# Ledger of designs, part 8: VHH binders against Pyridoxal reductase, chloroplastic (PLR1)

Target 1, 350 residues: Pyridoxal reductase, chloroplastic (PLR1), of Arabidopsis thaliana (Mouse-ear cress) (q56y42)
Amino acid sequence: CSNNTSNITTFKPLKLPLFWPWQKVKMGPLSVSPMGFGTWAWGNQLLWGYQTSMDDQLQQAFELALENGINLFDTADSYGTGRLNGQSERLLGKFIKESQGLKGKQNEVVVATKFAAYPWRLTSGQFVNACRASLDRLQIDQLGIGQLHWSTASYAPLQELVLWDGLVQMYEKGLVRAVGVSNYGPQQLVKIHDYLKTRGVPLCSAQVQFSLLSMGKEQLEIKSICDELGIRLISYSPLGLGMLTGKYSSSKLPTGPRSLLFRQILPGLEPLLLALSEIAKKRGKTMPQVAINWCICKGTVPIPGIKSVRHVEDNLGALGWKLTNDEQLQLEYAAKESPKSMIQNIFQTR

## First folded at step 1 (VHH)

Design q01 (framework vhh_7z1x_3)
Fold by ESMFold2-Fast, scan of step 1:
Structure q01 (fold): chain B 350 residues (1-350), chain A 120 residues (1-120)
Amino acid sequence: as target 1 above (350 residues)
Amino acid sequence: QVQLVETGGGLVQPGGSLRLSCTASGFTFSSYWMNWVRQAPGKGLEWLSGISGSGGRTSYADSVKGRFTISRDNAKNTLYLQMNSLQPDDTAVYFCARGYSKLWYGMDVWGQGTQVTVSS
């Protein structure tokens, strides 16, 4: 078969969209995929129906994410059921260690964990020890991102300064490559950024509830501050705990406590769900893929939850393409028209 | 230097068969999903099939399912596409592509392509 000039000219360079998995986004000193994955469901029997029998499927889902260029995985020392045992961190650590796809390249995975602001964590040394405990459970020598899980400013402001000093020490000791915060509102986000800057520590990330269901005034203010200060916003619950998937209705609710939340919110989401469905159909995509792509279009790094291989397969389709500005506006207007939105996270500070 | 080279294209009669090969160099072949994608004259890219790094998972477009089979030999750094029951509308340039996704939009390295013509 002869290559001829017309055959060659048919293969002009393809324009690559901005959201390929290998087109990493900068997050402080880190290079991460445009979408990561959260592990809140791993070990969580009460909210997510976790069973130990699921571990093989979760490991397969993790490997599929790695095979498709995902390098950011978010967990927390409080994730698990029963007594706080760090089950999510233990599972993630096991999967990284046993990974057939990594084979000596375990450091290519960016692990972001969150340290709970428990009332008994009263010294910076205790907070550094929380980081060491997470490293032990994860079976790694250094975290990509060490995060404070929530602010104590509204009820224990003196404790917050101690926890901030703990983050500084983690960074200075090389236990974390970068530091971040979770559930910080606009005022506290600026305060911690400025504090860390005085100590020579850059604030890398701010993780908050952000989705088409959670684009209120506070979320938009946080996003603006992140853009101004060079902080990357990590968007958690980009699918609204599953409400934006199109999978659920009043006759088909999820099991567990989420069903109570869904009964209150789902009936008020019809305009948004219709807009998601219309754009998904037009683009040959699924509703979750559109909702996640919207988060990426806003300059955030979404971390949808992994529960199955199917979830990872579907969510990966959120990458490699981009919603137009008009499609983004259509979704945003539909969200505003919807009489319901996500309930404000109880841990989010002002 | 990362490279993919396709071979095995040619002229074939309707109902015939062809086997395409793609030789990879410059990267750890077994660590990547590999894909076959085609482009008919004057048409866009069409993803046909993907295979996981280990070869344990495969996926196919509806247009080729049951007729085409993707496989790989990691010891030889070679990807294959066995094409059976070829039809005139299978006429296209066939590319192999390294992917971070089984879907074509997740591909970062492409071969130069090999021409397949199905005609009486």
Scores: ipSAE 0.000, ipTM 0.134, lowest interface PAE 19.2, mean pLDDT 83

Design q02 (framework vhh_h_nbbcii10_fgla)
Fold by ESMFold2-Fast, scan of step 1:
Structure q02 (fold): chain B 350 residues (1-350), chain A 124 residues (1-124)
Amino acid sequence: as target 1 above (350 residues)
Amino acid sequence: QVQLVESGGGLVQPGGSLRLSCAASGFTFSKYSSYALGWFRQAPGQGLEAVAAISGSGGSTYYADSVKGRFTISRDNSKNTLYLQMNSLRAEDTAVYYCAARSPYYGWSRYDYWGQGTLVTVSS
């Protein structure tokens, strides 16, 4: 129960926010672009086919994003296949350090990294050290957001409180400007919010799989909780690993392991893909731009993956315009009519 | 086309009770895409005031201090209807009552769809 006067004093709202890159969104103490970018593909050879020969193109894509007002970049200490040596963080740090677009203002980039809940991270001090290791790889003095990558509640509940205390210490020591969580379900999201509040630490962000393919009961409950508690939802996989791009069909599957997932889900998406295509044509936009714009219209901050200059260029076209309420409902009804949806992440908690 | 239609308003004596209903059309109260729903009122010569709200998850309710303990908000997803049970009515409860709905995605302070209003008059 709180004062709700904003509804009565501003019930005739200005109809002017069109999600321009300079129309920053509040995320705790941070001011971020309405869309960010994720770096899961950076260093990931198995799932995304990463090669070091791609680094020049990735750096150009990063510069293009900065040039167009994007200031939020999401990474993780577990990103990079093989030795789990933080290759994604190392690449992001190199690009920030070398950026001509930043011209010595590297601190204007909001870096969000995620710390894995590895079974050997059993003390709050070890978790703080994980943060220090990420800062070293990123070559920065402070993170925008330090995030717990997943909850241990379902298999190691005693470890979770230790990891939460680690987040508190990161914040108190000034290693992070804000703290967040990833893959937290409705019950655990409320629990960590309340825990952090008792320690004087606000919960800034909740990163979950959220898209027109991932809007089940749990996602809707998480969004409702985020709105009520002042937490910003960061939507990962806003394009469903590429299924919402319109580029794939049963006769044109992606290379690599994603083809198995696409064979199972893609045939059941026809109503949604048709609705995306029709709205895209009506608006003079691409299907990915419509899908990302939908996430922003819902008050989330999507972080589509950065793979190439072309992908960043297309995704930037999701900004500067807004779907109508009727268009949003059309897409939502089409998604519910579709017999298939995205598989829930196995680390997603209750 | 989303529409909200209020009913149940009328003349009632102080201390009496009324139940307002808000029938939604153009969308359904699905367990997987429920809308957050609320009641607002506007008394003669006054601005719009929030009265009660129920979250999209159904797990939380809000009540203005002036109505706590007297009014109860509820929803029936099978009938696609929102209710406001008003007990122990007072002369100052006289107002046009509006039903409002927002997608669970738009945030707590934003209401996207509004009914036309139903008049409640509390007078002896």
Scores: ipSAE 0.000, ipTM 0.160, lowest interface PAE 18.5, mean pLDDT 82

Design q03 (framework vhh_8dlx_2)
Fold by ESMFold2-Fast, scan of step 1:
Structure q03 (fold): chain B 350 residues (1-350), chain A 119 residues (1-119)
Amino acid sequence: as target 1 above (350 residues)
Amino acid sequence: EVQLVESGGGVVQPGRSLRLSCAASGFTFSSYWMHWVRQAPGKGLEWIGNIYHSGSTFYNPSLKSLVTISRDDSTNTLYLQMNSLRAEDTAIYYCAKRYYSGLTPFDYWGKGTLVTVSS
């Protein structure tokens, strides 16, 4: 007989796992899950076929990610096509605000947004106001990471310094916990790091295209710089827009504009796709899980896209295990032997 | 394949200056951060600093006023200029790079060059 309270079940903590079989990763002052999720498809009608009828499923996918320990979500103020401009940030903000899983702990979600280097953003004050507009759409008081979406160095170098000053002011005003960049090449990454350092602002993240399809000399240089300077590389397109999933072939292409890219690249990926398939079978994993795990093993934080509950379920299986050094080398050799690789982003600088 | 060859060490008197060189081959030198690391007798490894192709440098704060790192990418050569040498600077000096990622240990080292500061 209990001499204490008898209604213990009512007062017990939630039946959530206390520990995951993985550890959080340091990203400047932030502690993030080893994989995050990108929201490029949210509101994108042209490349991803977004429709508002998808919002309920996207919310379910978001909740599933939270339930499994994911706390990093990447968006941008330019995400959303036409009249849906800013829709990705609005949806993410709505999902965070409405989340039953967060239960008033909305600030535990690390929101990383990217501010477009639009030609009309000509003052540091305008760039700070872009940050405030994103906070308004997201319905939060502070961003985890405020990022410059691309460099203007190659076409408007004077504008770039203004945008960098905007990042400094966002940090100093407490609108962002950390500052990052996207699509910066080796030369510009070092330049902005030095510029920010002289102003007392640490550069916490560099987001670039990085995957088994994107590990050329330039990606390796960027990774080396990130490691030496204490910058975390956020790897976007870790699945090559879907090419590393094993779901597509010359006879089964994706619908929409991606089919043009797949026709050009996919036939030249046979060695890499075979290696991914063999390791996946040996490990009882999927090809996407192996490809994402490879990015994590390299010390990057991949942000695969959320399109559906199925995508989140599969991608979560990339966590809690590690490829051996031999398996990583096998994949890297197969990638080098593949006659094709991903095209570099047109906004990426030198 | 990858080779790093340090030179310029020797016996020097306190207060003197010395420049060390590292000749690199077997990789695209301009694509990598290059490091100087030293090991004094009976002590562990001490990182001195690094330099990138752009000329950007980072130094161990304990050493920043005493050393200057430079590079010449046209000759694949890394340099370490040391000023006002003290007995405590006696060490084997290594030129180093990483294979793929700075998150991995230094996996390419030269044989080192010995600097002895003694009167």
Scores: ipSAE 0.000, ipTM 0.145, lowest interface PAE 18.0, mean pLDDT 83

Design q04 (framework vhh_6qgx_2)
Fold by ESMFold2-Fast, scan of step 1:
Structure q04 (fold): chain B 350 residues (1-350), chain A 122 residues (1-122)
Amino acid sequence: as target 1 above (350 residues)
Amino acid sequence: QVQLVESGGGLVQAGGSLRLSCAASGFTFSSYAMAWFRRAPGKEREFVAAISWSGGRTFYTDSVKGRFTISRDHAKNTVSLQMNSLRPEDTAVYYCAATPYRYSGFDEYDYWGQGTRVTVSA
């Protein structure tokens, strides 16, 4: 399989779709591609080294994703650092508005944004206003999915009830087509599902850290609850912040704060990286493609990050094929044999 | 200091064979995976073949599988690409590349050679 390994942007015309319409995934009233894309890096100068000179390539990467049937893009009102707070939503909105590939069908893109549980968001009205502010930055009239970015249950439980009411009002006012949550643990996921049900609002998605590096008891319990209650799990960090790409080693770490985490975890991943490499070689695929495909095989919708055209080209190769059950078991066994794994996100609740 | 020097390019008739070699210096060769990429006239650079740091794993793009063979010689710090059953569409400048990623077949490469031209006549 030919993958573009050049640092020069290129667009490949496709003759056949990477997936068929019946392979789309249901999320409440929405029909989404089997894989979406996250935009955490867009406007993030500290963790991801964002610069505005990257915007042209990011727009080209976005168009490439659209051309290949991707219709789910995840962002957040907190994405972007310092003066660029909200920049991810602004860039996504600009790219959707300017897209020639959409030909006036801008509403076919499913935008999932996350509203931060900031300490000053103490009324449902403020939370609804956060949604309106996101719509303004995105330059759209309605979100596909409006999500609460994290739970306040462990430190401000009364605030959480107010935020939940805000989500209900967003739905009732038609500002969002569906409601979701992020970083909710098993106990809180059941509680919000039940609360929303009493208000006539279906909970469509639960976004959590889920990958071959994040298959702990909590992830498995969340997945079980999602399957039982008809909630779709959106798997973030399906590549472990880049650790599953094969791109990094103890002698070549990423720049910035991620290098501290990589120094601790990466040396302990050899069994998993070896298994990923062997399966990738056997299938004529890349290690990221295998890792993402594993998430899809588990019934989740992964949202790997967009940073370049190269990343989108590679990640798209995760579609159109399926790991066998034996290959999935081999990867899971190798992950358990690896001395290290991802640490649970500090914002994830019980 | 770091150098990748390709050799073995040239003109060959369709169905013929050619062997490319790349001599590496200025880094710990045995710790690096090595690859060949190519760029056809008017096109972007594309992956052709890669070999792991140990030589135990090889990776090929579909269009060259069964026709091309990549190999390495740690004693000589060289990587080679044996190209058989050449086709006009194999015409390109071929580049040698190196990456410290032991388990990579298609990932980012740190060092690049200047390239060697291969022309396959119809």
Scores: ipSAE 0.000, ipTM 0.133, lowest interface PAE 18.4, mean pLDDT 84

Design r01 (framework vhh_6qgx_2)
Fold by ESMFold2-Fast, scan of step 1:
Parts: structure tokens; sequence; C-alpha cells
Structure r01 (fold): chain B 350 residues (1-350), chain A 118 residues (1-118)
């Protein structure tokens, strides 16, 4: 065993807390499952081919996740294309309200929504009203986490301070149990943490693109800051929009606009995909399960997307086991040797 | 820069009381669950007590439940273990530990020695 002073962060299974598939992790004042689910595809007709006929299956997928101990669901007020804007929140709210498994316990679900930094949201009052609108669509009295969807620091720094004041007011009014941010880089993450701390508001989460395709210097710096400041990193796109599933090749591309991205990136991922496949086969697991497990091993809470019952069933197999340090290193070196990787989200700040 | 410094250990008679304290620095204390572990001579380290980041819930190993009380003070960045009705089998080095992830303990102190005489 290692000297206690030589390792800053370590995972060691102990009698308490116990390791099991639904073991909760701390996220500020919240206790969340080690993996959550994102709802970006719900109401998204353009990128994900959403149709209302899918709603029954999405509800079944949601119930399956709940039944298996998942209590973190991430959405946003901007999710849903065109006239379906806000549809992700409406569907999630409907599923929570109608859940037979949750009768009387709807508040045990941690709903994390993100408020867009739209150019017309210029007052803290407007931002609080955005939160109230989300609560209305979700049909709940309080959010688990209220998040700022992206920083305006690089183009509208005065607006950002107003949005931060909006987060403070949401917390003070009891509309959210905790506050978080999305797409914040290292510099802005420290700044908002300090701003909120001075006002008595703890920053509980930082949501960023994080996966075997997105573990560059900036992601590692964000993770280090999160660890030091007691912020939980929520890793979005843990499967790289589907590129790490092993389901796609140059002759079997996804439908829609993703096919253009896949044509450019997927051929350059061969070393990583081979390493994922080898470890998955050795472990009796799927490639998505290995990729998600890797994110959890790094101390993040991944939020893969819910698109079907099949996806939820597969992703649940990422829990209840742990990649060895050698397996993690094999995947990380394979990712570094791959000619291609995911580009950081354009909304991510410095 | 992360430090956990235990204090309050010493020699005490069976049936007596002792209060251990752990001072934390170099990390955001209010986000971490805190715990006490102990290691008796010739034995492995065992869990004693834990307190959540908010102080809203506590956990104890069966052998100390009702005798020991864990508490925390966010203003002072300290976690304390009040030990009552001490027994010779409580003799051990007591370690303070901090846990952000709930998957394992991230930071550990160097320990403080407790000896209980019959």
Amino acid sequence: as target 1 above (350 residues)
Amino acid sequence: QVQLVESGGGLVQAGGSLRLSCAASGFTFSYYAMAWFRRAPGKEREFVAAISWSGGYTFYTDSVKGRFTISRDHAKNTVSLQMNSLRPEDTAVYYCAADYTSWGYDYWGQGTRVTVSA
C-alpha cells in the first residue's frame, strides 16, 4: 500500500462507504448516483432525430434508470429544437410526475437543469424568472442543481456578473438546492467559485466535455481545480456522441449531421477503439460500459444520453466494477496515440 | 499544502473520556465528508466514525455506537471525536481522513495515539 502523503486522491473500497452499483457520491449538499443521465436528445429533431412517438420508450428508459438506483438527470431550458424548445424539461417533468415508482418520493430525484446565457437575459431578475420557467416546465418546486449553461466572459463580461447574481438569488430564494456551471474553463471556474463563496453560496458542480476523447491539458486542469475546491466534475459526452460505442465504422455511420463529424474523426480513433474492444472483451463488458467506467474511475460523474431502453440497460452495466490502474493507463495511452480527438465545445471559456 | 493534523490523544483510564480533534487546511473543508479510523497494535486500520460534509448524518462502527460522538465545525475547519466510556480495546492510533468522492478517502492525517489502561 502507498504512503498516505504520496497520493492526493485515491479510490480504495472500504466497509463504509461501501462499493456497490448504486453507491452515492457527494455533490455539494446532494447525494447522487455515480452515473447520471443527460436528456439532450429529448425534443432534438435535428441532431438526434427526435419524434413524439419515442416518448413512451423514453419514459420506460427513465423508469428503468430509477429502478436501478440512478437519481441524477441533467437537462436544459434550451433543449429541444425549433418549436420544441423546452421539450426536454417538459418530458422529464412529466415522467417524474407520472412515475409509479416515485409515488410520494419525487424529491429523491436530483434534477439538474442549465439556464442558457441568452443575450436578452440582462438582469438577475430575468435569470431568476428563467429558473421559475424551468420549474414550471418540470412541474417541481425546487431544482437539485441550477446551472449556468455557458460563460459570457469572453464577449459580454458585464452580463456574466448579472447571471452570477441570478444564481445567488435562485439559491437564496430556495429555488435550487445547489448551483453549478457548464463549459467553464480553469480561470473562470476559480473566479465564479470565489464570487459565490463571498456571497455564502457554494459551487457544487462543473459540467464539461470529458471522456477518453476529451482529456486534454485543460480538462485535467479543470479536474485538479474541482478536486481542490470541492467541486464535482460532471462529464458530458462520455461516449463522444457515440464514437466510443464500437457500433460505427466508415461503412456504418449514424444518420443525420453527426455522420459528417464521424467521417472526419472516427478513422483516426483506431488505437483507442481497439483498446476499448480488448478490455471490454476481457471483462465481459461493452465498449460504452468501459468508456463510462473510465470517467467514474477519474472521479467524475458521467451523464450519458438517454435515447432508448437499450441504451440505459447497457450503460447501467458501467456500474458495480472498476477498471484497474493498468487498464486505465492502457486506454489513456491508446487515446494519446490516436491521430484524432474531440474538439472542445466552442462555449468553453478560458 | 493539504494537511490534516490530529490532536487530543493520550493516556486515560478505562471508563474515562477523551476528545480528539483534527484541523484541516489546504482544501475546501465544507465539501468533504470527514472520518476517524484507528489501528491497534498488530491489527489493520478499521473504520470508527464518519460525518457528512453538511453534518446532517453520522455513521459509527457497532463497537463505539453510543459511546463516541463525531462532530464538525466549519468555521474552524475541524472535526472532533468525543470518546466516552473508554475500554482497553479502544487503544490505538486514531487517524483523521477526508473524503470527497465517497469511493475512498482522499486525504489522511499522521495519527494521534490513544492508550486506555485498565
Scores: ipSAE 0.000, ipTM 0.125, lowest interface PAE 18.1, mean pLDDT 83

Design r02 (framework vhh_6qgx_2)
Fold by ESMFold2-Fast, scan of step 1:
Structure r02 (fold): chain B 350 residues (1-350), chain A 118 residues (1-118)
Amino acid sequence: as target 1 above (350 residues)
Amino acid sequence: QVQLVESGGGLVQAGGSLRLSCAASGRTFSYYAMAWFRRAPGKEREFVAAIYWSGGSTFYTDSVKGRFTISRDHAKNTVSLQMNSLRPEDTAVYYCAAEYRGLYFDYWGQGTRVTVSA
């Protein structure tokens, strides 16, 4: 159809994808949903108020995610409280094994775990054994992605080479389908990519803090490198630990240690929160859905945290639609006008 | 190859109901989605509802949430759109679309006309 005085209606070509859960994105040799879920809260009593009585609700939340086409779940061997016993991995493994929705197709789930760069992990063999321990806790024979949780370059550079050799061996032995890193800055990301390439191992993913609160020079540089090298950026904390939900204010802070961070950052977010609220109202969406959709629009795969069925249900509404370029720019300018942003964690390298 | 044939359109009074059906031939029952789009006179084609064929997950545009229900029938190879509480603003030609292999809505029906009187 054409736009003219006889017929003013015109059909524009549909610009897909609309980030449908079934429209998978490439991540190395893997095909993953445009959004995944993180399990940092699972087993974390101190920061997230985890209790074992929550396990039934977490299992329901997991099943809801699967039912809606989500196939990427991120965990870590350090996730859980106290005993360093891999409680998050054990819960995820139990849910996958017992899943009625999977019905024997447990291998359709892409499990991404992260191996901590603990001071006692001093040999490549010990790091491979960390992977085997994770497989045991998860009750699976192969990981989708095996990730190094943080770089030791700034304090133990010789250990880092040993850990990289461990990642190579995990891949060569078929314990992981793909290799990734977390909390790597631009300089170290290029170095590990090149190192792995010399050993015939492709670097699949880079997991980094990335959101409307975390799009500074360093994050943009990491994204540029990922695009150039064919690495998929996994964006963690896409909601800024809850600051982008619209749920909190100076008079309504979260319980626990997060309240200290929120007191520092939240007052400086008014322009961004207003822009999120306005776009959400215009679109009939929630502020978290807009914030997550923005991450997907940037070509990243966000992994918001699972705490309840309600959180999963809301976050699933981030899929099946797309922010316009103008809406993305509005959010980015509002974020730039906001005087505060998220704090980098101490393990983030250059 | 996929052929899509819509049915169920017609004239109805405001507040009434219609059920649209789309019969698909030559397609598999997995790895793609089915959707309904509409175009009102003087307006662009807009998304109405979609269903993930394998998993059954559903998606709706905000103006029809709570009023329209999309469903699939694997045995009959059909997708249906139950339209309740119809409004004059719902007057449009409704198109069935299929996304093959998860890449794009490559297949479209001829459309079925829905007219809602005030």
Scores: ipSAE 0.011, ipTM 0.410, lowest interface PAE 9.6, mean pLDDT 83

Design r03 (framework vhh_7z1x_3)
Fold by ESMFold2-Fast, scan of step 1:
Structure r03 (fold): chain B 350 residues (1-350), chain A 118 residues (1-118)
Amino acid sequence: as target 1 above (350 residues)
Amino acid sequence: QVQLVETGGGLVQPGGSLRLSCTASGFTFSYYWMNWVRQAPGKGLEWLSGISYSGGYTSYADSVKGRFTISRDNAKNTLYLQMNSLQPDDTAVYFCARDYGSLYFDYWGQGTQVTVSS
C-alpha cells in the first residue's frame, strides 16, 4: 500500500577496508597487504586451461583485488605454456597499466616476479638481462621483488653463485627494490642470506609451498629461520591446488591433470577437511577463507591464485579477522592426523 | 588458571604395572597434543610419549615402546599413561606436559613419583 510519508531512505553502506594501513606487512623496504595473489594460471593452458577469452574476467578479478587494498601480485618469467611463455607477466603489466582503480598510482602495486634458473643462464649478466626482459613485459621501470625461482645447488652449484651475483647486480642497479628466493630449503636459505649480506643486499622474502597440507618439518624450519633472520615467508599453494576448498571429493574431481593428484591425496584428508568445515561454520566463513587465514596467522603472506572474480571475492573474506591460537592448533593437529599431505615441490632444495 | 595434576604414582615391584592420570583444567584440552616426560634421580628430563589432540596419533621413546601406552579422554579432560613390565630404571618423577607445538612444552604438572623396587 501507498503511504506518502513512509519513504525509506536507502543509504549506501560505508565500505570499510578489509584491513587498515597499519595492518600491512613489512617485507624488507616494502609494505604489503596481509595477502597477495599469484598469477600462475595466467597463460597456463595445460594445468589451468587458460584461454585468451578469459583475459577480461582476469582483469575484473585483478581490479576487485586492488579495490580491496591488495597490493602484492606474484608472477614469473616462466609462467605461460608454449607460445604463451611470459604471458602472465604481459597480462599483469597490461592490467596495471590500464587500471582505472589505480588512477595514476601504478607504483603503489608491489610486483614480485621470479626468474627461472634455466641451464643456459650461465652469467650474472644474462640473469640481469632476464630481469630487464621481465620489466619490459610488465611495462614497469622497477620490480618490488626480484626472486630466484629455484636453487641449482644440488646439480649445478657453480651456476647458483652466478645467479646470486645476478640478484646482487639487480639490486645495486635499482632494477628491484628487494631480493627474494623461491623453493629454498633451510640449509640453502641460510647460505644465500649470508652471501647477500656480505655484499650489502638484504634477503627480504622466501617463497615456499606452505599450507595446512604443507607444514612438515622443513616448512617449519624455514619459517623459524625466516623469523630469526627478518625474512618474510610468502606461502604459495595456500589452498593445496584447491583441495582445501571443500568443493571436491572422490566423486567430484577437478578437470585436467590435477585430478591425478587429487585421487591420491584427497581421500586421506578427511580429518583436516572436517576441522576446516567445523571452524568455517562456527565463524560464518568458507573453508578456503579459514585455510588462508591460518597462513596469515602464522605470519606468512599467502598468494592464492587469481582464477576468477568469484575466487577473488571468496579469498578476500580471509581478511579482517583472525583464528584463535586454539583454532590454529586444532587445524594443525587435524592436518597431522590426516594420512595424506601435499607432495613436496621437486625444485625445493635442502 | 591453567592446571595439570598428575595422580597414580607409587611403589611397584619389577614386572608390575601402574596407570598414571593427568587432569587438565583452565584450557580447551581437546585442542592440544599432550606428553609424558620423566626425570630419574640425578638425570635430566626424558621425553616418553606424546598423543595428538584426538588420540588418533601416538609416539613413544624407544626406552618405553611396547611397555607403555598413552591415551586420553577429552570428555573428562584427562591424559593417561598405562605402564606395564616396569623395571627399576623406570624409577622417576613423571610429568604431564602440554605441547604448544613440536615438543615445545608451555605448561607442566607438579609430577608424580614412581618407584620400582623389590
Scores: ipSAE 0.000, ipTM 0.156, lowest interface PAE 17.0, mean pLDDT 84

Design r04 (framework vhh_7z1x_3)
Fold by ESMFold2-Fast, scan of step 1:
Structure r04 (fold): chain B 350 residues (1-350), chain A 118 residues (1-118)
Amino acid sequence: as target 1 above (350 residues)
Amino acid sequence: QVQLVETGGGLVQPGGSLRLSCTASGFTFSSYYMNWVRQAPGKGLEWLSGISWDSGYISYADSVKGRFTISRDNAKNTLYLQMNSLQPDDTAVYFCAKSYETFGYDYWGQGTQVTVSS
């Protein structure tokens, strides 16, 4: 009993402010804020320059996000470099446990973690144990979303089925409220959806690289499939690792390994960066806020990274308003005219 | 057709209480986030409160926190707003609204008038 809604109403709907943090979106059995936050930088010394001295500021940023209605936080069991492996989950768990804003309501936070498809994870039981290890690091009894971090279909297809069985068991054992996938292409997304459906497990989310820099035919096809099958697309790298912020140029590159990628891509982004800047000025917004708002306008849930209190403050300004259809088209055409885009994640399947 | 019918408004003295009801038809009520909004004479719309399909998530505007309570009965396709400690500034037409998740509101009813006056 769910076919169609009528287009006719007693009164025309009035245009109200959009994407407030309290205007939750459905993600399987979950109710999540229109924007979440990713924790890839937490414990990452190589790409993001993490140091333990940053932990107090990260905790303040986490509390600010909670205070402003954000309830979705994405992490992974592989986050944290070297001896800090698992550090992102440990920090998130600590912050949730210690939160003054939550005070006995820790279960109101939706924790989405990703389990790595490591070559030694060859049994469904090992994958379930990966979930239990994440729960231990997070200090929680149940995850909001348990996700497979990447597909093994292109190099170890038999391992893929074992990992899918692991996701089924996590759900059936009540270790996760919902299951999702990351870096799945259009063909594999349909296959896992059907596999899980035959076992009574709904696929709630598909996390992929999606932004004004990541709007290739595959991303659009994934979005179309998600809409058709009732899967929520979680958009990672909504700011293109910082390229859409407007604070970098050929003469002002970020420190670290990102500088090599930026040097190759930034010169080709002039039309897009100009369009972002013009719309931001017209709206009294920042370029990151416009880029994130665009992801939400497409029906995705973006998860920009938390690095500082000021980044959270800025990103929260992406909520409470909406780009017009004309502004969205202007940004999309500017992106098409830009000769460069983000390279596909090497783990993304066909 | 999609229809929302608000009832329970009326004249009340400052400090008084009212309970508003909204009966929904023409859609699967238990699948949608529901809201209360109001419009005071000569002013724009103000969002007051929202509740998820399962009542697991509830939020309030600062102007009504601690005074108003939103609830729903999915078996009866009915949304409620319990209003306590009413003030003259609460005088408005109150509307029940089904939301498009993140995309604003649709399928509004006729509203119910609340007048707070001595």
Scores: ipSAE 0.000, ipTM 0.144, lowest interface PAE 17.6, mean pLDDT 83

